# VHH binders against WD repeat-containing protein 54 (Wdr54): the designs that were tried, part 32

Target 1, 334 residues: WD repeat-containing protein 54 (Wdr54), of Mus musculus (Mouse) (q9r0d8)
Amino acid sequence: MFRRERSIPLRSSAAALSNNLSVLQLPARDLTHFGVVHGPSAQLLSAAPEGVPLAQRQLHVKEGAGVSPPLITQVHWCVLPFRVLLVLTSHRGIQMYESDGSVMVYWHALDSGDASSVQAMFARGIAASVHFICVGTCSGRVLVFDIPAKGPNIVLSEELAGHQTPITDIATERAQGQDGVADMVTADDSGVLCVWRSGPEFTLLTRIPGFGVPCPSVQLWQGIVAAGYGNGQVRLYDASTGALHVQISAHARTISALDLAPEVGKLLSAAEDTFVHIWKLNRNPESGSIEVEHCHGECISDTQVCGARFCDPLGSSFAVTGYDLAEILRFGTV
Below, E stands for the ipSAE of ESMFold2; O stands for the ipSAE of OpenDDE; V2 stands for 0.75 times the mean of E and O plus 0.25 times the DockQ between their complexes.

## First folded at step 20 (VHH; framework vhh_enristomig)

Design t2 (from r1 with E105W; at its last look DockQ between E and O 0.83; V2 from the best seeds 0.00; counts 0 for: grease 26.6 > 24.2)
Fold by OpenDDE, look of step 20:
Structure t2 (fold): chain B 334 residues (1-334), chain A 119 residues (1-119)
Amino acid sequence: as target 1 above (334 residues)
Amino acid sequence: EVQLLESGGGEVQPGGSLRLSCAASGFTFSSYEISWYRQAPGKQREWVSHIRSGGHTNYAESVKGRFTISRDNAKNTLYLQMSSLRAEDTAVYYCARYSDYWSLWMDHWGQGTLVTVKP
């Protein structure tokens, strides 16, 4: 059974964005880093066990020639085998920082300088795959950046075309060394899902059609695509075939965040309906069918949940952010 | 100049005890989190234990209940008391400093001290 633990205070409230919480666990240091977005700023927090805040940092998007400060859409730590980068997406571009946010190592502008495009540009959806960082854009393109082991020599290596509407989220799974296995899924505002195989060239393996409802959050686990939708549904698809296996009316409002505890196959879902749920995913080895079991439900009173992440690999704890909430809520098993 | 110097390594029988020391200089020792790491032959370096400036300690699962990390700020010295030593504890032990709570990496390492557990 989960219990509420000590919250972590924020200097500013969380913005009403999907997936508005990033968590970086540092087991060796017994620390957890949290990232939360509000307007033009990202808040980074380092906390000790039991929710004791140790350090806080604010990041701002560099003011370009524009009149108004750009809004940040997402902050996320990308853990690569040899490097950890903090990635910020905004209405102006993509910024990559050292893990502590101290040094910007890379900038990618979305605006090609043509003043004429009245359309607000933005990026969102951030994930790491092998030595690549993938970032979604409002055009439906996924930008693939090749990340060196050190230094600022980051290169845009590829642009993936699979979506026609803005990317909402990207999820990756660490390849267990099996050749040819899907290891990335992308989602968009129309609910379309694309399953990819990463490599020197990314390959589209499967396209799952939408049904006219946005998919704000997506996860990938052992060939299972878990998708959270604007209508409160969680759908589980076979990543290889694109077949729908399970549909759950998990929430009464839009799902704002999904997260996965990959070692145990637990799925965390959070929505604007104030609820957070934990589900257990299983694949029947005989039939190949995907199964899901509800494990836990938590109501965050009067809070539109906008971010939720597990805080340990076993899924024994999780953290939550809410719109206009100036704290990170924490829950843990006894 | 920041320096960390390990000592106390040696040969010990299984079940025995050994105390390692790490002498620190060139910085305000009491303000930093310090960790022990070890590297066995043919294996990757692994985290063993840390102690924060405030005294908080943590241990790798493999050494919990057997090892105790401590510090003497007056002497600028880190200690690792090892008990119930096993063959698998054989390694070069290093002390390392973290720069702050944001750092993922240690900014300074000692040269290490060898611990050999043999019958």
Scores: ipSAE 0.359, ipTM 0.715, lowest interface PAE 1.2, mean pLDDT 92
Fold by ESMFold2, look of step 20:
Structure t2 (fold): chain B 334 residues (1-334), chain A 119 residues (1-119)
Amino acid sequence: as target 1 above (334 residues)
Amino acid sequence: EVQLLESGGGEVQPGGSLRLSCAASGFTFSSYEISWYRQAPGKQREWVSHIRSGGHTNYAESVKGRFTISRDNAKNTLYLQMSSLRAEDTAVYYCARYSDYWSLWMDHWGQGTLVTVKP
């Protein structure tokens, strides 16, 4: 059973964006880094379960010429084998920082083609695998950056085609060190999913068609694609075949976040309906069918949830952000 | 110059106890998080325990209940009290510090002190 713990104050509320909570877990130190976006700024917080934030910082969008306000869409810690980068996406493009946000090491500007256009450009969707960082764009292209073990020599090594609408989210395999058939999943505003295998070049394994609603949040774990949809459904697909195994009417409104505790197979779903649910994922060893059971439901009264994440590898704690809420709410097992 | 110097290692029988010390100099010790790590012959370095500047502690599962980390800020010294020692605790033990809460990597390491638990 989860119980409410002391919340963490924010200087401003979270923006009403899906996936608007990023977490870097530091379990040896019993410490968690949080990232939350509002407008042109992101707030970074370092906090422990026993108290208030131990450190905090602000990041701002790099200023320059453009046709739209410089709004941030996402901030995310990308963990690579010998390096961690803090990646920020916005209407101007992609900025990469040292893990503490203190030094920008790379910038990639999106090309609008016409600065006077009423069509806005943006990047959205960030995931890391091995030595790559992958970032989605509003065109449906996915940019793949090759990250050196040290130094600033980051290069754009590939651009992946597979989507015709804006990328909403990207997830890479959560079972670290597992080389299954699928390494990455990408999702878009039409609800299309693309499943990829990494190698000398990324290859498209499976395309899962949409069904008329966007897919704001995805996760990939042990050959299972978990997708959260704009109609409140969670769907579980076999990553190798694209076959739908489970469809859950999990929420009454748009799912705004999915997260996974990979060591224990727990899935977290959160939505605009004020609920956070925790599910346990399994495969039937005889049939190979994906199974799910509901473990916990938490009602966050008066809160339109924008983001939710586990704060430890065992799924024993989680944190929540909400629209117009000037704090990060935390929950832990007793 | 920042320095960390471990001491207190030695040979003990299984079930025995040792107290390791890490003497710190060249910085304001009370303001820093400090950890113990260990490295057995031919193995990768492994985290053992951690203490924050405010005194909160954490331990690797393999040593919980047997090891106790502590600090004496007046003496600029970190301690690891080791009890119920086992053969698999044989390793060189290192202390290391983080530069701040945002740092993901230790910026200074000691040279280590050898602990040998006899078979």
Scores: ipSAE 0.622, ipTM 0.862, lowest interface PAE 1.5, mean pLDDT 88
ESMFold2 (binder alone), look of step 20: mean pLDDT 83; pTM 0.837

Design t3 (from r1 with H56R; at its last look DockQ between E and O 0.79; V2 from the best seeds 0.67)
Fold by ESMFold2, look of step 20:
Structure t3 (fold): chain B 334 residues (1-334), chain A 119 residues (1-119)
Amino acid sequence: as target 1 above (334 residues)
Amino acid sequence: EVQLLESGGGEVQPGGSLRLSCAASGFTFSSYEISWYRQAPGKQREWVSHIRSGGRTNYAESVKGRFTISRDNAKNTLYLQMSSLRAEDTAVYYCARYSDYWSLEMDHWGQGTLVTVKP
């Protein structure tokens, strides 16, 4: 059983963007860092279970003199083996900061192919795999940045093809040191999923065709792709084969967030229908079949959920952002 | 100059107790989060326990119920009370601090104090 806990006030309400809650879990310190986007700004908070932020910071995309900051599409802490970078995506491109947002270490501008449609350009979808940071674009290309252990010598090392519509989300899982194992999934506005293995050259392992419905949020856990769709379905695919194992009519409207608590195999789904559901994922060790159990449902009255994330690796707490909601709601197991 | 100085290590029988101290100087001790870490022979350093500036504590699962972290802000000293010690608790114990809530790395470490639990 989850119980509503004290919320965390935001300076500005969350923007109506899917996946609009990013967390960096610091369980040893009993802290969580939160990131929430509102227009041209991202509000960063460090908070503990008592629900008041212990530290706050506001981040705008840095621009030259006289240039207003662009609208941000996502903020995300990318955890790499030797460093953590805070990455922002926007209509101008990609900016990477030290983990506390205080120093920009790298930027990449998106090229405009049509001056009359400049506002249509954007980056969206951020994930780290091994020592790479991968960022989606509106064209469906995924940019791969090679991140050094320290310093600003970041290089665009690869552009991945596989999608023909804007990237919605990217999810990764730590590689177990095994060649050929999927460690990244990308999703797009048509519902196409691409499953990859990270490396010096990224390998496309599987392409899962769409069915005309966007896939705003995706997760990867122990060879299971969990995809949340614009029609409220959650689908579970085998990452190595692309085979659909489970289809759940989980929500009545667009799924806006999925998250995983990887130590316990819990999946969180959240949607515009005001519900958050928590599922337990398993794989039958003998047959390899993916299994799912419903664990918890939470109704968040009058709130179109924009983001939802677990706040600890055991999945015993989660947080929620909503459109026009000027607070982060929190829930924990009693 | 920021300094952290551990003491109180030694040899102890299984089931015994020790109290480790970490004397802090060169900074406003009461304003900082501080942790205990340990490193067993041939192993990587691992987190043991943490205390925030406001006094809230947390523990690794392997030591919950056996170890107690505390701080005396008047004496600028961090403590680790260790009880029900086991052979696997044998390690060099370090205290370390974070510079602020945003920092992800410790900015200062002590020299360590050796705890040996006899077989």
Scores: ipSAE 0.615, ipTM 0.833, lowest interface PAE 1.4, mean pLDDT 89
Fold by OpenDDE, look of step 20:
Structure t3 (fold): chain B 334 residues (1-334), chain A 119 residues (1-119)
Amino acid sequence: as target 1 above (334 residues)
Amino acid sequence: EVQLLESGGGEVQPGGSLRLSCAASGFTFSSYEISWYRQAPGKQREWVSHIRSGGRTNYAESVKGRFTISRDNAKNTLYLQMSSLRAEDTAVYYCARYSDYWSLEMDHWGQGTLVTVKP
């Protein structure tokens, strides 16, 4: 049974963005880092396991010719085998920092080729795969950056074309060493899902059609695509075939965040309906069918949940952010 | 100059006990989180234990219940009391400092002290 634990105070409230919470677990240090977006700022918090804040930093988007500071759309720690980078996406571009946010190591401007296009440019959806960082754009393109082990020599390696509407989220799974397995999924505002294989060249393996509802959050686990939609549905697809296996009415409003505890196959879902749920995913080894079981439900009273993440590998704790909430809520099992 | 110097290593029989020390200098010892690491022959360096400035401690699962980390701020010294030692505990033990709560890597390392557990 989960219980509410000590909250972590924020200097500013969380913006009404999907996936507005990043969590970096540092088990060796018994620390957890949290990232939350508010307007033109990203708040970084280092906390002890009990929710005691130890340090706080604020990042701002520095570059932009505009009169107003650009809005941040997402903050996320990308854990690569050889380094950790903090990635910020905004209406101006993509910024990559050292893990502590102290030094910007890379900047990518979103070129509005035509100065005349009144359309606000933005990036969102951030994930790491092997030595690549993938970032979604409003055009539906996914930018793939090749990340060196050290230094600022980051290179745009590829632009993936699989979507025609803005990217909403990107999820990756660490390849358990099997060649040819899908290890990335992308989602967009039309609900389209693309399943990719990462490598020197990214390959589109499967395209799953949308049904006219945005998919704000997506996860990938052992060949299962978990997608959260604007209508409150969670759908589980076979990543290889694109077949829908499970559809659940998980929420009454748009799902704002999905997260996965990959070691145990638990799925966390959060939505604007004030609820957070934990689900257990299973694949039947005999039939190959995907199954889901509801494990836990939590109501966050009067809070539009905009971010939710597990805080440990076993999925025994999770954190939540809400719109206009100036704290990170924490829950844990006894 | 920041310095960390390990001592107390040696040979011990299985089931035995050993106490390691790490002498710190060149910085405000009491303000820093200090950790023990170890590296066995042919293996990667692994985290063993840490102690925060406030005295909070944590341990790797492999040493939990057997090892105790402590610090004496007046002496600027970190300790690792090892008990119920096993052959798999054989390693060079290092003390290391974290610069702050954001750092993912230690900024200073000692030279290490060898612990050998042999029958």
Scores: ipSAE 0.636, ipTM 0.837, lowest interface PAE 0.8, mean pLDDT 93
ESMFold2 (binder alone), look of step 20: mean pLDDT 82; pTM 0.835

Design t4 (from r1 with H56Y; at its last look DockQ between E and O 0.91; V2 from the best seeds 0.67)
Fold by ESMFold2, look of step 20:
Structure t4 (fold): chain B 334 residues (1-334), chain A 119 residues (1-119)
Amino acid sequence: as target 1 above (334 residues)
Amino acid sequence: EVQLLESGGGEVQPGGSLRLSCAASGFTFSSYEISWYRQAPGKQREWVSHIRSGGYTNYAESVKGRFTISRDNAKNTLYLQMSSLRAEDTAVYYCARYSDYWSLEMDHWGQGTLVTVKP
């Protein structure tokens, strides 16, 4: 099915962070943009199918007076109806850039003094829904930014409560889900999931209780919540009811990444156990039951996987980052 | 001053051929990716083909195997060789430039040249 393709060199390596690979797909240009984090820097690469980087750039954490090392937690391209912004989260806050990373258009500092005197704040979890960008924080709050079609007049419009532990990941989908109402899911370090509907006021639709195991990575597809857990399980829930439909012992170690190819309903899972698996998701049209089929397993020798993403909407290719690996590995179908 | 000027459009029979040209000026042509787009009456503008500075080409599925994009960097000219033309290829054809590999949008468009494939 899949085979190894030419990899893309990195100037350094990827940090051992879950979800440490972001992709912006440009199929009409036959290009893919990649984002990878290491310490206070994010590396951005634009690459052709032959794997040769055509352009590269680095982003750095905003300068500040803090004494703590300014570590980046995530970088992500947020695709909105009228613009694309590149968002960087760190221990200092949230930086938003034009899509090419050349100009910072917005900065939000985390308020270390709101609830306590502790300065161990961080942001983590980035997704776009409609014209909003949502970013998780270590307190479990999700910040909602209202993004104008043009210009820098970004405002913090809402702060979502629903989690009591740090946000790990946020996932969204365009309004094409079977039920049509759920378009965002948030996850936290205790394994709690919250399912939302975006709007002028975000609505909490479903809260799925945790069980003391972190949920580092989450995805939402046509009313299905796919959650990857610290114990290697993948769980599939009905987004509208919160009911668990499928539980898979997919990996032997912490799942570090989930991704979707939404046009074909394929889910990618990747873990610290060096495996990447591809799954096909469906709903039985009569019963409404969520069904899953294993499509592909890939063992990536000597690689503690920290990020994995599909490189096209049809799921014909994917890329992988690994801890201390100085390249982005790529795989494609024949 | 960046300029892109298309030419070579005209009327042709089904199955026929045309070659479009795009004369470029005001920039270092050889360093840029250039694309052809088209817009049929009543439809949205759609991508047709592109060619990178290094010569890599790609095509929309609807034209693959029938159209060939090329460039002559000495003459600052982009070409689109169109063959096996069909009625659905009738459109105004535009050449357009990306500003760099990070760009999500074209920064310069030509005025277009009309191609009509007679039924």
Scores: ipSAE 0.509, ipTM 0.748, lowest interface PAE 1.6, mean pLDDT 88
Fold by OpenDDE, look of step 20:
Structure t4 (fold): chain B 334 residues (1-334), chain A 119 residues (1-119)
Amino acid sequence: as target 1 above (334 residues)
Amino acid sequence: EVQLLESGGGEVQPGGSLRLSCAASGFTFSSYEISWYRQAPGKQREWVSHIRSGGYTNYAESVKGRFTISRDNAKNTLYLQMSSLRAEDTAVYYCARYSDYWSLEMDHWGQGTLVTVKP
């Protein structure tokens, strides 16, 4: 059974954004880093296991070509085999920092070739795959950046075209060494899902049609695509075939965040309806059917949950952010 | 200049005890997290224990209940009390500093002290 633990205070409240919480677990240091977005700022927090805040940093988008500072849409730590980068997406660009946020190592401007385009440009959806970082854009394109082991020589290697509406989220799974297996899924505002295989060239493997409802959050686990939708549904798809296996009315409002504990196959769902749920995913080895079991439900009173992440590999703890909430809520079984 | 200097290593029989010290200089010792690492012959360096500025401690599973990390801020010294030593504890032991709570790697290492557990 989960219990509420000590919260981590924020200097500023969390913005009403989907997936507005990043968690970097540092087991070797017995620390957890948290990232939360508020307007033009990203708050970074380093905390001890008991929720004791140890350090805090604020990042701002530096490029002020406009009258107003651009709004940040997402902050996320990308863990690569050889380095960790902090990625910020915003209106007008993508910034990559050293893991501590101290040094910006790369900037990518979202150029609207047409100066006259009144359309606000933005990026969101961040994930890492092998030595690539993938970032979604408002045009539906996914930008693939090749990340070197060291230094600032980051290169835009590819632009993926699979979506026609703004990207909402990107999820990746570490390839367990099987060639040809899907290891990335992208989602958009129309609810379309694209399943990709990463490599020197990314390959679209499967396209799952939407049903007219946005998909704000998506996860990938052992050939299962877990998608959270604006209507509160969680859907589980076979990543290889695109077939819908499970549909759950998990929430009464839009799902704002999904997270996965990959070692145990637990799925965390959070929504604007104030609820957070933990589900157990299973694939029947005989039939290949996907199964889901509800494990836990938590109500965050009067809080529109906008971010939720597991804080340990076993899924025995999780953290939550809420709109206009100036704290990170923590829950744990121990 | 930041310096870490390990001492106290030696030979000990299985089941024995040994206390290692790490003398720190060149920085405000009390403000930093300090860790013990060890490297056995032919193996990779592994984390053993750490102590934070506030006194919080943690241990690798392999040494829990047998090793105790402590610090004396007045003496700028880190300690590792080792008990119930086993052959597998044979290694060069290093103390290392983290620069801050954001750092992923240690910024300073000692030279190490050899601990040999043999009959």
Scores: ipSAE 0.665, ipTM 0.842, lowest interface PAE 0.7, mean pLDDT 94
ESMFold2 (binder alone), look of step 20: mean pLDDT 82; pTM 0.834

Design t5 (from r1 with E105R; at its last look DockQ between E and O 0.75; V2 from the best seeds 0.49)
Fold by OpenDDE, look of step 20:
Structure t5 (fold): chain B 334 residues (1-334), chain A 119 residues (1-119)
Amino acid sequence: as target 1 above (334 residues)
Amino acid sequence: EVQLLESGGGEVQPGGSLRLSCAASGFTFSSYEISWYRQAPGKQREWVSHIRSGGHTNYAESVKGRFTISRDNAKNTLYLQMSSLRAEDTAVYYCARYSDYWSLRMDHWGQGTLVTVKP
């Protein structure tokens, strides 16, 4: 049974954004880093076990030629085999930092070639795959950046075209060395899902049609695509065929965040309806059918949950952010 | 200049005990997290234990219950009490300083002290 633990205070409240919580676990240091977005700033927090804050840092998007500071849409730590980068997406572009946020190592401007296009440009959806970082855009394109082991020589290697509406989220799974297996899924505002295989060239493997409802959050686990939708549904798809296996009315409002504990196959769902749920995913080895079991439900009173992440690999703890909440809530079984 | 100097290494029989020391100088010792690492022959360096400025400690699973990290801020010294030593504990032991809670890197290392566990 999960219990509420000591919260981590924020200097400012969390913005009403989907997936507005990033967690970087540092087991070797017995530290956990948290990232939360508020307007033009990203708050980075380092915490000790039991929720003791140790350090806090604020990042701001560099003001371009624009009159107003750009809003940040997402902050996320990308863990690569050889380095960790902190990625910020905004209405101006994409910024990549050293893991501690101390040095910006890369900037990508979202150039609206036409000065006249009144349409606000933005990026969101951040994930890492092998030595690539993938970032979604408002145009539906996914930008693939090749990340070197060291230094700032980051290169835009590819632009993926699979969506016609703004990207909402990107999830990746570490390829267990099997050639040809899907290892990335992208979602958009129309609810379309694209399943990709990463490599020197990314390949679209499967396109799952939307049903007119946005998909704010998506996860990928052992050939299962877990998608959270604006209508509160969680859907589980076979990543290879695109077939819908399970549909759950998990929430009464839009799902704002999904997270996965990949070692145990637990799925965390959070929504604006104030609820957070933990589900157990299973694939029947005989039939290939996907199964889901509800494990835990938590009500965050009077809080529109906008971010939720597991804080350990076993899924025995999780953290939550809420709109206008100036704290990170923590829950744990121990 | 920041310096870390390990001492106390030696040969010990299995089941024995040994206490390592790390003398720190050139910085405010009490303000930093300090860790022990070890590197066995032919293996990669591995984290053993740390102690934070506030006194919080943690250990690698392989040494939990057998090793105890402590610090004396007045003496600017880090300690590692090792008990129930095993052959697999044979390694060069290093102390290292973390620069801050954000950095994934240790900014200073000692020279190391050799611990050999053999019959």
Scores: ipSAE 0.107, ipTM 0.593, lowest interface PAE 1.9, mean pLDDT 92
Fold by ESMFold2, look of step 20:
Structure t5 (fold): chain B 334 residues (1-334), chain A 119 residues (1-119)
Amino acid sequence: as target 1 above (334 residues)
Amino acid sequence: EVQLLESGGGEVQPGGSLRLSCAASGFTFSSYEISWYRQAPGKQREWVSHIRSGGHTNYAESVKGRFTISRDNAKNTLYLQMSSLRAEDTAVYYCARYSDYWSLRMDHWGQGTLVTVKP
């Protein structure tokens, strides 16, 4: 059972974007870093369960004199085996920073070419897999950046095809060792999902067709794809076959965030219907069927949820951002 | 120059107790997060316990209930009270600090103090 804790004040409110809360969990220090997008800026905060921020920082996209900053779509800490980079996506492209946001180490501008002003360009969807950082684009291409153990020699190593509408979200899971095991899933505005194995060349393992509803948020856990849809459904697919195992009428409105506590198999779903739900995922050991149990429902009174994330690896606490809300709400057990 | 100097290590029987100290100099000790780490022979260094500048503590699961971290800001000293010691606690113990809340890596380490729990 969760209870409301002290909120964390923000300098400005969260933008009305899906997945608009990023975390870096620091469980040994009992700290969480939070990232929240506010239009052309991102606010970074370091906070403990006591609630007040212990440190905070603003991050803006670097621009030339007289140019207004572009709108940010996402900020995300990419944890690699040998380093952590803070990655920012916007309508200008992709910037990668040292983990504290203080130094930009790499940038990639999206190439508009001769595109007209009605063809909006943006990046959206950020995840790390092995030593790669993968970023979605509005065209449906996923850009794969090869990240060196140290230094700035980051290169665009691959572009993945499989989507024909803008990428909404990317999720990864540490590989389970066997060849052919999925470790990345990508989602788009048409509800198409692509399931991948990362490597020297990324392999498309499964493509799950959409059904006319966007998929704003996705997660991958032990061969289970969890997808949150614009109609409020959560669907659980087998990653290797793409077969739909479970369909949950989880929310009355668009799901704006999914998160996973992988050590305990807990899934968080959050939506514009003001609810956050916690689910427990399992597989039946005899049949292999994916099973789900509802663990907790929390009504976030008068809040259109924009982002929601677990704050610890055991899933004993979570945080929520909302449209026009100048604070991060927090909930925890005991 | 930032320095961290551990002391208080030694030989102990199983079930015994030891108190480690980490004397800090060259910085405003009260403003920094500090941790204890340990390294057993042939193994990687592992986290043991952490204390924030405001006094909040945290522990690795393997030592919860047996070890207590504390700090005396007036003496610029970090402590680790170890009780109910076991053979697997044998290691060189290090104190280390973070430079700030944003840093993900320790910026200074002590030289270590050896704790041996005899079989």
Scores: ipSAE 0.704, ipTM 0.881, lowest interface PAE 1.1, mean pLDDT 89
ESMFold2 (binder alone), look of step 20: mean pLDDT 83; pTM 0.836

